# Ledger of designs, part 25: VHH binders against Aspartate dehydrogenase domain-containing protein (ASPDH)

Target 1, 283 residues: Aspartate dehydrogenase domain-containing protein (ASPDH), of Homo sapiens (Human) (a6nd91)
Amino acid sequence: MADRGPWRVGVVGYGRLGQSLVSRLLAQGPELGLELVFVWNRDPGRMAGSVPPSLQLQNLAALGERRPDLVVEVAHPKIIHESGAQILRHANLLVGSPSALSDQTTERQLLEASQHWDHAVFVARGALWGAEDIRRLDAAGGLRSLRVTMATHPDGFRLEGPLAAAHSPGPCTVLYEGPVRGLCPFAPRNSNTMAAAALAAPSLGFDGVIGVLVADTSLTDMHVVDVELSGPRGPTGRSFAVHTRRENPAEPGAVTGSATVTAFWQSLLACCQLPSRPGIHLC
Short names: E, the ipSAE of ESMFold2; O, the ipSAE of OpenDDE; V2, 0.75 times the mean of E and O plus 0.25 times the DockQ between their complexes.

## First folded at step 14 (VHH; framework vhh_8emy_2)

Design H4 (from G2 with F105L; at its last look DockQ between E and O 0.48; V2 from the best seeds 0.00; counts 0 for: pae E 5.6 > 2)
Fold by OpenDDE, look of step 14:
Order: structure tokens, then C-alpha cells, then sequence
Structure H4 (fold): chain B 283 residues (1-283), chain A 118 residues (1-118)
């Protein structure tokens, strides 16, 4: 990074993740060879008093004027649907809303743009633990099943469509169980971990990875992510199996836990070190 | 146009078995993930099982795991659901689908009624 100058980073979205990233980029970016060149948010008022006016981008379509090397999306999958390909015209893209990739049209558009403009699509693993291990197992042809369960307080869910209308009768309720592809459109903010898993396990993909959403009123200070997978059968007949439980500190109404915010920063740093090859890359 | 026709449902006693079939047409069946979903009266749709295009990957809802088995025959474009150890709570209309979401019932077939009762 030092030999070619600082990487120019734009941030799209100024929610919890965006605020954290902007803060870190401003404070630590220079020493890391990173330069924040713009921040965009749907509601520009959210940046007032926090982001220097010179860094505020009012029109996302004008992001090219800021000459970014990397644009980090931490807003909503809708931004990826609408502007992902356009962003890739100008810069590498770090997708913070992996659920966007459950849409096949979006995925295709991103890949085409990536190839055409020779820019990489990076995807943040977010709250997914063991992403690399899953990827390796899958690449070896050993992955047979993968289930990702997200449990949080009911207030942590941002559900849409039919899923929002679903009844939650008890203190612990399974809100959804099924393919990740079917989940993402109706839980765009709560399915990113599952989406990351689908990307880590291309043999299963969005259709094969099972996502589970659990509303649990007892979870008042954390999010719980369970990853369950099965692998190849051994000589004894027993199958390889992994079950991980990730407890992430979080407020009841929070969509993103504290450890995930840190993990995202690490993803940002990681993607800056990776070759900018066309394609979709989990980081 | 995607066409799906479910069959094989009926009235059975608890503990019994039933095999559902789904005849598919109007799309490249052999390239598609296929799904079973069900909806019981007064309840929302529930995903039951899915199978990848080649049949080597299958998944099941927790509620049916170990009792149900999904399979497919690509040459005949037919999807199957073997249901064993049936329970009253399995009573529902069962649908086959190409979409990965149980919520889009309007894009599925007419379904087949499964009733488990003593």
C-alpha cells in the first residue's frame, strides 16, 4: 500500500457500522495507508456534526468524482441492488449486506460489472464464524449440510413482507426455517450471516444453506449465532460434524452486535490486502 | 410457465406413512432446487424440505428431520416426499415449489391435503 499511495475509501451508509468505520478510518486510516474520501447516507442529516462536510457525498451517483479505490457498503442490500454495478465502474466494492447476493439478477449484474471494469466484489463475513473452514471443507467436496441459526431478542429483527406478519406466540419462536435465498428478501438485515455462509459454501449456495431465525425474549444482552454442519462419513460410519455457538454482546434492539462491528473492520482491512481480481470474494 | 402438480395426500392414522409426488413441467427440472412446503389451517407456511438439482444434497426442517425423506427423479421430472411416522401436527396442505421461500404459495401447485388423525 505504501508504494502506491493510500487507498481511497468511500463509505456508503452511516448507521452503526458506517459510523464505526468512518471513525476508524479517520483515526487510524492514515497509519494504515487508508484515506477516507467520502461518506454517503440516504439521510444526509445523520452525518451532520460527525462527518466533515468536505467528506460528505450528497449524490451517490457522483462517487466517481472522489476517485475511490474501495467503496464499502454498510447501508442496505437495496443499495447493492440499485447501485452495486455502478459502484464497480469506479472502484472495488466491499459488500456489507451479503443478503443482496441472494438475488440472482443482482449477483449476475455484479459479476458482469466486476469483469467489465476489472474491479473486485468483496463480501464481509460479518458474524459468520469459521467461514474459511467452511469454504475449505466445501472446496474439498466434503460439505454435506450447513445450517445457520440467528437468535436474538424480538426487537432485533427487521422483518418484511410475509415474514413480518408471522405470528410469534411464545418466548422462544422460530420465525423462519428454510433456504437462505428465501429468507434474505424478507429479512435483509438479519440474514447477512446466512448469506455469508451461502457464499462460503457454494456447493450448497443460497438454496442449500438453511437459515433459521429465532426470536428469544431471554436474549437481552447478546445475539447468538449457531452454525451446524455435516461433512463426510468416516471409516467408522460416523459423519464429520461441527457445531459452533457464537455469543455476541448486543443490546436487545440492536441488529448488529459489538463483535461484528470489529469483525467488519477486519474484513475491510483484509480486502485492502487482497488482489483486486474480478469476482466475488468473501473476506 | 412453471407447472407443479402435487398428489399422494390423504387421511391416515398417526404412525403411518405416506408418499407424496410432484409432477413438474415448464422449466428445466434437472437444474432446479426443489422444495416441499406445507400450510396447516390457521398457521403460516412452513418449509419442509429441499433437494438440489442432482439429488445429492437434501435438507429438512427440524420438525420433520428423521421422519421425512425427499427425493427426485429428473428423467420423469418428479419430486417425492416420503413421510414416515406421521403425526397429527403434520396435517397440512403440502406444496412443491421451485422457489426457496415458503411464503410464495401463489406460485405453487394446488397442493395435496395430508390429514393425520386417529
Amino acid sequence: as target 1 above (283 residues)
Amino acid sequence: QVQLQESGGGLVQPGSSLRLSCAASGFTFSNAWMHWVRQAPGKGPEWVSNINSGGDYTNYATSVKGRFSISRDNPSKTLYLQMNSLRPEDSAVYYCATEGSPWYLDSRGQGTQVTVSS
Scores: ipSAE 0.820, ipTM 0.930, lowest interface PAE 0.6, mean pLDDT 93
Fold by ESMFold2, look of step 14:
Structure H4 (fold): chain B 283 residues (1-283), chain A 118 residues (1-118)
Amino acid sequence: as target 1 above (283 residues)
Amino acid sequence: QVQLQESGGGLVQPGSSLRLSCAASGFTFSNAWMHWVRQAPGKGPEWVSNINSGGDYTNYATSVKGRFSISRDNPSKTLYLQMNSLRPEDSAVYYCATEGSPWYLDSRGQGTQVTVSS
């Protein structure tokens, strides 16, 4: 990194996560060998007064003029679907919306662009606790089931399609239970942890990892994630099993918990230390 | 091109059993995860079950676990769903699907109707 000078970083998205990343890049970036070179947001007004005008990019298609080394997406899977391959023409890409990879056409397009332009696709783990342990277990052939349950107050969901019309007749309602691939299109902002789990466990993938989305009216200031896994049945009929429960304080109605913001910053720092290799890499 | 054809549906009484079949062609069946999805009138699609490419790992929706059993025969490119202890709530058109999301139309066959009533 010292040999090449500072990494040039562009940020796509200026919501809560984007604002935190931009603030940290402006304050700490130079000391870490990072230089913020642009910020883009669908609504440019959100950047006024916060982002220096010289860093505000008006048209995402012009990102190549800023010569980024890394573009960090913290907006929405739609940006990855529409622009991911074009970003990879110019820079490595850190995907903050891993639910976008549930779409097989998008995954194929990113892989093809990554290989053609020799740029990496990095995917943030977010706040998925135990992701590395899951990956090691899967690689050793020891993972047979993986189930991720996300429970949040109904106001914390941003649901689409069939899930937007779901009833919540009691204090605790299961809105979806099934493959993560089936959930991601209808809960694109609430399924990123599950998508990260699917990427950590390629033997199961988006079709084999089970996502469960729970609306719980008692969770007014918390986001809860339960990760349950099991291994193969042994000779005695028992299976290795792990259950983790993560409780994250959250503002009422918030989609993103505070721990996710810090974890994403660490993912950004980590992927800047990795070599640029084609392919999709969880970091 | 992917081709899927479901069969084996019918009208049965509560508590009865049915076995659904799905004939597959146009892709490497033995390398693909397969799914069953159902859709009742006026409702969105509901994922029912899946099975990995080798047939040794299966998952079920809570509503059918213990009553339904998914299986596959890779040489004949055929997917099955054994449905036991059927309830009126199981009435739906049942579809098989592969590799794509069960929510996308081009990932499903034409479906087979299952009706459970007295």
Scores: ipSAE 0.219, ipTM 0.657, lowest interface PAE 5.6, mean pLDDT 85
ESMFold2 (binder alone), look of step 14: mean pLDDT 83; pTM 0.848

Design H5 (from G2 with Y104K F105M; at its last look DockQ between E and O 0.83; V2 from the best seeds 0.65)
Fold by ESMFold2, look of step 14:
Structure H5 (fold): chain B 283 residues (1-283), chain A 118 residues (1-118)
Amino acid sequence: as target 1 above (283 residues)
Amino acid sequence: QVQLQESGGGLVQPGSSLRLSCAASGFTFSNAWMHWVRQAPGKGPEWVSNINSGGDYTNYATSVKGRFSISRDNPSKTLYLQMNSLRPEDSAVYYCATEGSPWKMDSRGQGTQVTVSS
């Protein structure tokens, strides 16, 4: 029916995930109706020789000149804190660092910009298996607890504050157990799956979803995510319960497992097929 | 402006019970998630439990689940922690907190000491 030209996509961040997305956008984008129009990275040297110069954006503040329909953030929650509202002035935003939304000021600013400029905030579910099932269960009033445990080798963490100084006195140590909101500031790159869970279950939110971060020296090439949920207690005192375990191969010391890259690409494709509407939407 | 005052701690024997209280002021208590955190000497803070504004969603750290019970009374702006079957490893200063990170020191009251020994 309506003959719309390709969606114009900008990519913010050129780490492992950014490089993969840029490669896929250049190779597969045109047949999917997507056109890469810029790449930006805080360190522009990382783009040299890899990203065509015509696509390299020197100043993120100038992104509007590229007239993007969608800007995909795959850098760090700090970019969302600092620039998210400005991006929403010009384009829909796909947040790759959902831990940024643990900050209530940031969430409010994104919602306000989204409503003002009529652009959507999409959030990638990353490594969260079962996100849509969780969302449907929460919407039906059937979710009473949700707990997400991430285990990886200590070298796979990029921790800040007291978690950066935490001791691991054995081969398997719980570094954090508590509300996802309390973890995100100290594990901004390692809490995105948990943040996605908080967004999938708004009845619980960042305060009600419990995150557990485990350092396990035996997980040299693997990231493990366990999702545990339960519903209301039934007449016999028993509760509906689901437990999923996702084992994600990862390069040693990697923050992002290899299966997460493919899942993020699918989230990008899915959100591009949704109607643009104000608000924060998990995809 | 946010003011939190913990009370109810003490020195008790293993297996005993204690009930902690937290008096809150300077914010809309009935709209806030409330938390209990604890800190033993020489260790980092440890989240213990939380409860939503209506009191119908509660969560517990694995180390205390089944032994501790969190509750709140919104009219009196008071948060409670019932601690049963106390163990020596529960010894810590207990703090109530609101608005987020159990690791952020300025979101706490003055604390109340719980010591489980002998």
Scores: ipSAE 0.589, ipTM 0.856, lowest interface PAE 1.9, mean pLDDT 87
Fold by OpenDDE, look of step 14:
Structure H5 (fold): chain B 283 residues (1-283), chain A 118 residues (1-118)
Amino acid sequence: as target 1 above (283 residues)
Amino acid sequence: QVQLQESGGGLVQPGSSLRLSCAASGFTFSNAWMHWVRQAPGKGPEWVSNINSGGDYTNYATSVKGRFSISRDNPSKTLYLQMNSLRPEDSAVYYCATEGSPWKMDSRGQGTQVTVSS
């Protein structure tokens, strides 16, 4: 990277993740060979006083003028639906909203754009623990089931459609249990981990991976992600099985825990080191 | 046009078994994930089970795991749900669906009523 100049990075979205990334890119980017070249947010006012005016991009359609090598989406899956292919015309794309890929049309469009423009689609694993292990097991034909449970305080959910209308009568309520594909449209901000899992396990995919949302009023300072999988049956008849529990510190009402923010930064760094090949790559 | 027709429901006692069937047409059945969902009176739809196109992957809701078994016959384009050890709380209208969401009820059949009562 040193001989080619700095890797030019644009950030789409200036929420919690976006703010963190922008801050780190400004502070640590230079020593890492990264240069922040623009920040875009639907509400430009959110960047006021925090992002240098020269880095503020007012019109997302003009991102090509900034000559990015990588565009990082940390806004909403809608941005991927609407602008993902267009972004790929100009740069590699790091998708921070993996739930967008649950839409088959979007996935197809991204792949076509990726191939056409010779740019990679990277997907952040987010809060998914053991992503590589899942991927390897699946690649070996050994993955038989995968269930991802996200438990948070009720205030941490941003649910839409029928899920928003659902009642949570108890201290611990299962808000959703079912295929990840069916979850993502109605929980675009709370299903990214499940979506990442679906990408890690292509044999199951969005239809086979089960997502579970649990509202738990006792979770006031953390998010809990459980990953449960089953693998091959051994000679004794017992099946390989893994159950991981990830406790992520989080403020009440937060959609994203603190460790996930850090994990995303690592994904950004990782994708910058990967070859820019067409296709969808979990990082 | 996707057509799904559920059958096999009925009134049974707790602990009994029932086998539901779903006849599918209007799409390439052998390429589709299939799902069972159910809806009880006064409750929202609940995902029950799904099966991949080849039948080698199956998933179950926690509430039915170990009691229900999903299967399919691609040549006959039929989806099955074997329900064992039925409980009163299993009472609902059961639907088969091609969509991956229990909330998308436009891709289901008319359903079949399952009532578990003493």
Scores: ipSAE 0.583, ipTM 0.836, lowest interface PAE 1.0, mean pLDDT 93
ESMFold2 (binder alone), look of step 14: mean pLDDT 82; pTM 0.835

Design H6 (from G2 with N31D; at its last look DockQ between E and O 0.75; V2 from the best seeds 0.75)
Fold by ESMFold2, look of step 14:
Structure H6 (fold): chain B 283 residues (1-283), chain A 118 residues (1-118)
Amino acid sequence: as target 1 above (283 residues)
Amino acid sequence: QVQLQESGGGLVQPGSSLRLSCAASGFTFSDAWMHWVRQAPGKGPEWVSNINSGGDYTNYATSVKGRFSISRDNPSKTLYLQMNSLRPEDSAVYYCATEGSPWYFDSRGQGTQVTVSS
């Protein structure tokens, strides 16, 4: 896209996903018409020695001075709660922590800022396999139930509140079964796939999509996601149904697998090719 | 000022049926998802079922699917739970809830006790 110059990209968060995105932006960005203009992390020490000092943003409130076109959040839902509206004042926002949108106040604030400043809220689909198929089925009125089960070793969960105190008796324990909205506050880093499902199926939403967390001590190096859906009963009394099972190898105790990083990069590239349009859009 | 009044519980034998009711006031009932949640002594709260504002989407916990049926009557602002084929493990205090965190019931009413004696 000549004559317009490169899209200016800021990255908020410098964990595993942030580090990968920064590396790809520096290596491949220029040829794709992208320019990394800042990296911010809640702990600035993580950036020392690996992010060029000129790109290190010390105060997130100063992001406007870097004139970003897009800010990519790959940190935590709390950043979206605290700073999402301010980011939208200056740039389009790609939300990497879709569990943040389970909070209705946050969703309202993002929508208001998006409309006021004419900037889009993009939400990454993350590790959700089949997100586009779910979205199209929902839009056609063909989705009646959607259940997403995440199973992994207990050490692979980052749980808060009452879920953090839960014990896993025996080898396989259901830690939570219920609406995704009730899970997201207590598993903000382990519920992003479920939150993406809720956003892909707005007829159900965060209250209608059911999330299940399973602690399974046999899954020491694997994350398993089972997606089950059904449509309305047909004339014969039978329902359309789909089952998918994703088995993703992971380092013991890891929250994010390698396939998620590649999918997020593709979401970022897609967002950069879309016009700035107010509202929340799943990518 | 949300007010929820549960009723219809009781002491029953295994295999019996009960119908719980929840009278709602202080919010726009017809715009809200409604839930049933239960809590047995010494255990944490357990989500049981929910239903959307229009009544056309329902979900159930695996432990009750096929035995329980949730419904609502928006004109009367009343939520129902039809409980069939009751088992001793269904014994709990049952609460209705609306939007918010289904894990915490500090603002809930007293609930309605269901006891299934084996």
Scores: ipSAE 0.663, ipTM 0.878, lowest interface PAE 1.3, mean pLDDT 87
Fold by OpenDDE, look of step 14:
Structure H6 (fold): chain B 283 residues (1-283), chain A 118 residues (1-118)
Amino acid sequence: as target 1 above (283 residues)
Amino acid sequence: QVQLQESGGGLVQPGSSLRLSCAASGFTFSDAWMHWVRQAPGKGPEWVSNINSGGDYTNYATSVKGRFSISRDNPSKTLYLQMNSLRPEDSAVYYCATEGSPWYFDSRGQGTQVTVSS
């Protein structure tokens, strides 16, 4: 990267993740060969006083004027649905809302745009632990099942549609259990880890990976992500199995835990090191 | 147009078995993930099980795991749900669906009633 000018990075979304990324890009970007070239947020007022006016992009459609090499979406899957293909016209795309890819039309559009414009779609793994191991196992034909459980305080959920109307009668309630594809539209902010898992395990995909949402009132200071998978049977007849439990510090009501914010930064750095080949790449 | 027709439901005693069938038409059945969902009175829809296009991947809700078995016959375009060790809490209308969500009612059939009662 030293012989090339700095990578020009645009950030779409200025929530918790966006704020963190912008801050780090401003502080550490130059040393890493990264240059923040714009920040966009649906509500521009959120950037006031924290993002230099010169970096504020008022119209997302004008992002091409900033000549980004990479655009990082950390806003909402709706942005990917609406603008993902257009972003790919101008730059590589790091998707922070992988739940967007549960929509087959969106996935297709992104792939077509990626191929047409020769830009990569990167997807952040987020809170998914063992993503590479899952990917390798799946690639080897060994993955037989994959279940991802997200447990948080009830206040941490941002549920929509019928799922929002679901009753939570007890201290610990399963809000959803089923294919990730069916979950993502109604839990766009709480299904990203599961979506990442679906991408890591293409043999199962969004239809085969099972997502579980659990509301637990006892979780006052952390998010819990459980990943359970099964693999091939061994000579004894026992099946390969993995169960990981990730405890991520989080304030009540927070959608994203602290470790996930850091993980996202690592994904951003990782994608900058990857070749910009067309296609969807988990990073 | 996607058409799904469930059958095989009925009134049975706890501990008994029942096999549901779903006849599918109007889409390429052999390419589709298929699902069973159920809805009990006063409750929201619940995902029960799914199976991939080839039948080599199956998943089950925690509540039915070990008791229910999903299978499919692609040539006949039929989806099956073998339900063993039935419990009163399994009582519901059971639907087959092509969508991966229990909330997508437009992709399911009319359903078949399963009642487990002593």
Scores: ipSAE 0.828, ipTM 0.934, lowest interface PAE 0.6, mean pLDDT 94
ESMFold2 (binder alone), look of step 14: mean pLDDT 83; pTM 0.849

## First folded at step 15 (VHH; framework vhh_8emy_2)

Design I1 (from G2 with N59Q; at its last look DockQ between E and O 0.04; V2 from the best seeds 0.00; counts 0 for: pae E 22.7 > 2, placed apart)
Fold by OpenDDE, look of step 15:
Order: structure tokens, then sequence, then C-alpha cells
Structure I1 (fold): chain B 283 residues (1-283), chain A 118 residues (1-118)
């Protein structure tokens, strides 16, 4: 890498996560061998005064002109649906909205593009704790069940469709329980951790991994992610089991907690160190 | 065209057992995840259980864990739901589905009515 210059990174999306990534890339990128080459946001006004005009990309279709090595999507799964394959024409892709991959057509298109252009699809693990362990267990044929529960304050949800119309009469309400594939279309911003789990556990996938959304009014300053899995039976007849609870500090109404933002930065750095092989890779 | 036909519902007393069946046709049953969902009057649809294509993986909603058992027979293209220790709150129309989302109405059959009452 030293002889070729820094890795050129483009950021798609300038919300909370995008702003954090852009800030870090500008401040720390040079010493890490990274160069921010563009920032795009559907609403360009959001970048005004914060992103240098020279780094602002007005038309996403023109991203190739910036010659990125890696494009980081932190916008919305819709961007992956619409532009994922196009991005892969020009660069490796880090997907920040894993819920997009619950759509089989999108997954197929990304894989085809990845293979065709010889670029990697990376997926950020986000708030999923133990992603690598899950992956290894699954690869060994040991994973028997996986359930991911996301609990937040009601104001932290961005739900769509019939799920948005659901009534939450109590202090603690299960908004959804079921296969992750069925959740992602109605909770595109709140199902990314579950989607990451589905990708970490391909034997179960989006159809087998269970996602649970819980609205809890008592959670005013944190997000809670529970991961429950079972594995093979041991000699005593007891099954291997793991239950993790992740408490992530979050402002009221926030969709993403502070630790997840940091985790995403680590994913970005990891992507830069991984071989750029075609296919989908959790990082 | 995907066809699903549920049967086995009825009126039963609390604590009793019931076995639902679903006859499937019009698709490769042995390659598909299958699901049970239910909808009670005045409530939104609820996912109940799923089973993978091979039948070796099953999951259940929290509300039915330990009481319900999903199974399948691929040669006969039939899905089953054994319901034990039934409760009044289990009363609903039960649907067999190829999609796990309880909101995808087009992927399930006409349903079978289960009523649990003393």
Amino acid sequence: as target 1 above (283 residues)
Amino acid sequence: QVQLQESGGGLVQPGSSLRLSCAASGFTFSNAWMHWVRQAPGKGPEWVSNINSGGDYTQYATSVKGRFSISRDNPSKTLYLQMNSLRPEDSAVYYCATEGSPWYFDSRGQGTQVTVSS
C-alpha cells in the first residue's frame, strides 16, 4: 500500500454515522493511509459548511470520477438496492445497511457485480457482538438457533408499513418477533444488527435467524442488544449456549448508539486490511 | 401457483391439545422454509413458528415455546403444528405460510380457526 499511495475512500450518507466517519477520515485518515475523496448525501444541504465543497459529490452516478478504492454506505438500504451494483463497478463496497441484503434480488445483484468487477462486498457487523464467534460456530456446523433482540426507547424506532401502525400500549412492548427477512423491509434502520447476524450465520440465514424488536420506555439512555444462541449437545447432554447482553449508550431517540459508531470505524479499518476478494464478507 | 391448505382447527378446552396440518402444492416444498402465523380478533398478525427445509431447525415465538412443536413431512408435502397446553390467548386463525413475516398475507392459505374456551 505504501507504494501506491493512500486508499481512496468515499462516503455515501452524511447522517450521524456518516458525519462521524468523515470527521475521522479527515483527522486521522492521512496517518492511517486513507484519503477521503468524496462525500455524498441525498440532501446536499446537510454537508454545507461541514464538508469542503471539493469533496462534495453531487451526483452519485459520477462517483467513478473520484477513483475510490472503497465506498462506504451509511445512508439507507435503498441506496444499496439502487446503486450497490453500480458502486461495485468502481470500488469495493462497505455496506452499512445490512438489512438491504434481506432482499434476494439485491443480494444476487451484488454478488454478480462483485464477481464481474472483482470487487469485494464488505458488511459492517455494527452492534452485533460476537459476530466472528457466531460465524465460526456456524461454519463448524454447530449453530442450532440464533435470536437477536433489539430493545430501545420507542422514539428510537424508524418503522415502516404495517409495523409503523402497530400500537405500543405498555411500557415494554414486543413490536416484532419473527424471521429477520420479514422484519428488514419494515424496519430498515433498526434491523441491521439482525441482518448482520443472518450474514454471520449463513446456515440459518435471513429465514432462520429470529429478530425481536422491543420498545421499552425505561431505556432512556441506552440501546440493548441481546444475542441468544444454541449449539451442539455435549457429552452430558447439555447443549452449548451463549447469551450476550450489550448495553450501548445512546441519546434519547437515537437510532444508533455511540459504541456502534466506534465499531463501524473499526469495520472500515478492517476492510482496508482485508483481501479484496469477490463475495460478501462480514467485517 | 403456491397453494396452502390448513386444517385441524376447532373448539377445544384450555389445557387440551390440537394438531394442525397444512397441505402444500405448487412449489418445491422440500426446498422451502415453512412457517406458522396466526391472527386473533382485534390483534395484529403474529409469527408462531418456522422450520427449515430439512426439518432439523425449528424456532418458536416466545409465547408458544415449550407448548408448540412444528414438523414437516417432505414426501407428502405436509406441514404440522402440534399445539399442547392450549390457552384462551392461543385462539386465532392459524395460517401456513412460505414467508415468515406475519404481514405477508399473500403467501399463506385460508387458515384454520382455533378456539380455546372453557
Scores: ipSAE 0.684, ipTM 0.864, lowest interface PAE 0.9, mean pLDDT 93
Fold by ESMFold2, look of step 15:
Structure I1 (fold): chain B 283 residues (1-283), chain A 118 residues (1-118)
Amino acid sequence: as target 1 above (283 residues)
Amino acid sequence: QVQLQESGGGLVQPGSSLRLSCAASGFTFSNAWMHWVRQAPGKGPEWVSNINSGGDYTQYATSVKGRFSISRDNPSKTLYLQMNSLRPEDSAVYYCATEGSPWYFDSRGQGTQVTVSS
């Protein structure tokens, strides 16, 4: 199906990623067939002076008045938990916080709303390099293990619960190692690449993919993601294996690295060009 | 120093059950993926099963799927393999192993012999 006229895009969240997306939508959007129709942020003062007043949405519940085709969430998994199904009533949804899907109730609610209103749930892969290859390997029955390690300076974490109280005594400390499902509630802003991996590998899922969170004081300007996978053991006792290392430049103390911002823009462009169908789809 | 000690093997008739145990020490057992591997006379090693560190994800070779069940008890640092409906083709020395970086085995115990014979 060919579309005519601009796709109407709303942005939920105005942190570093949101600011970058809004800037790109205003500058490049019209030539790409995209029109920014609203920006919402929990703290509306963050938009003052940088978002045109006509585009500032003060109450997220009013988003339907802007008639979006796509709403892009770049705020927090709490927005997906609380408002995801309501957004799907009005538009396709690009989830920027895939850690929200570690909650099975949220996943069911999004699927139900997606089916009912005939809108797609797209999920950004973020900093996950090789997501398509992982999906193909998993679908072919060739994936035995998948492990995702995220390392950054402690100031780049936004941790909750027991992890927020964890002490990092040395220059390099493993804060968590275990199933991705166990990490997402306590590192909702720092587990999105791992959540994307769990969605790329449904045979393992959130319970089978291993997430590792590392505080490393030497990484003042970098976020590092290591993805390690293996297949079934061959006759010699060795397995097919892949290890990728992605080093993402970041400002000191930033939660989001610079390469993640560019990758997210590409996910947004890709999901606007894909045939939309009900269900949850990794972009 | 990683130490693994398998036990529970024996001589049994076809259709019988056995439960193998592997006592582990010298590493953080609760953080390690564990495996069962077997080796019959004149054959190379054959991977049988694995289990993640938390014990909630398991995989099996097609030759044993539906008959064998892997489990672990992290407090006691013990890995198990429940083997049901045993066949003569299951006769082998069974080893437990831990996943090494870069994802290859570099330590195993002495193994425990399983012999299935009429």
Scores: ipSAE 0.000, ipTM 0.093, lowest interface PAE 22.7, mean pLDDT 82
ESMFold2 (binder alone), look of step 15: mean pLDDT 83; pTM 0.846

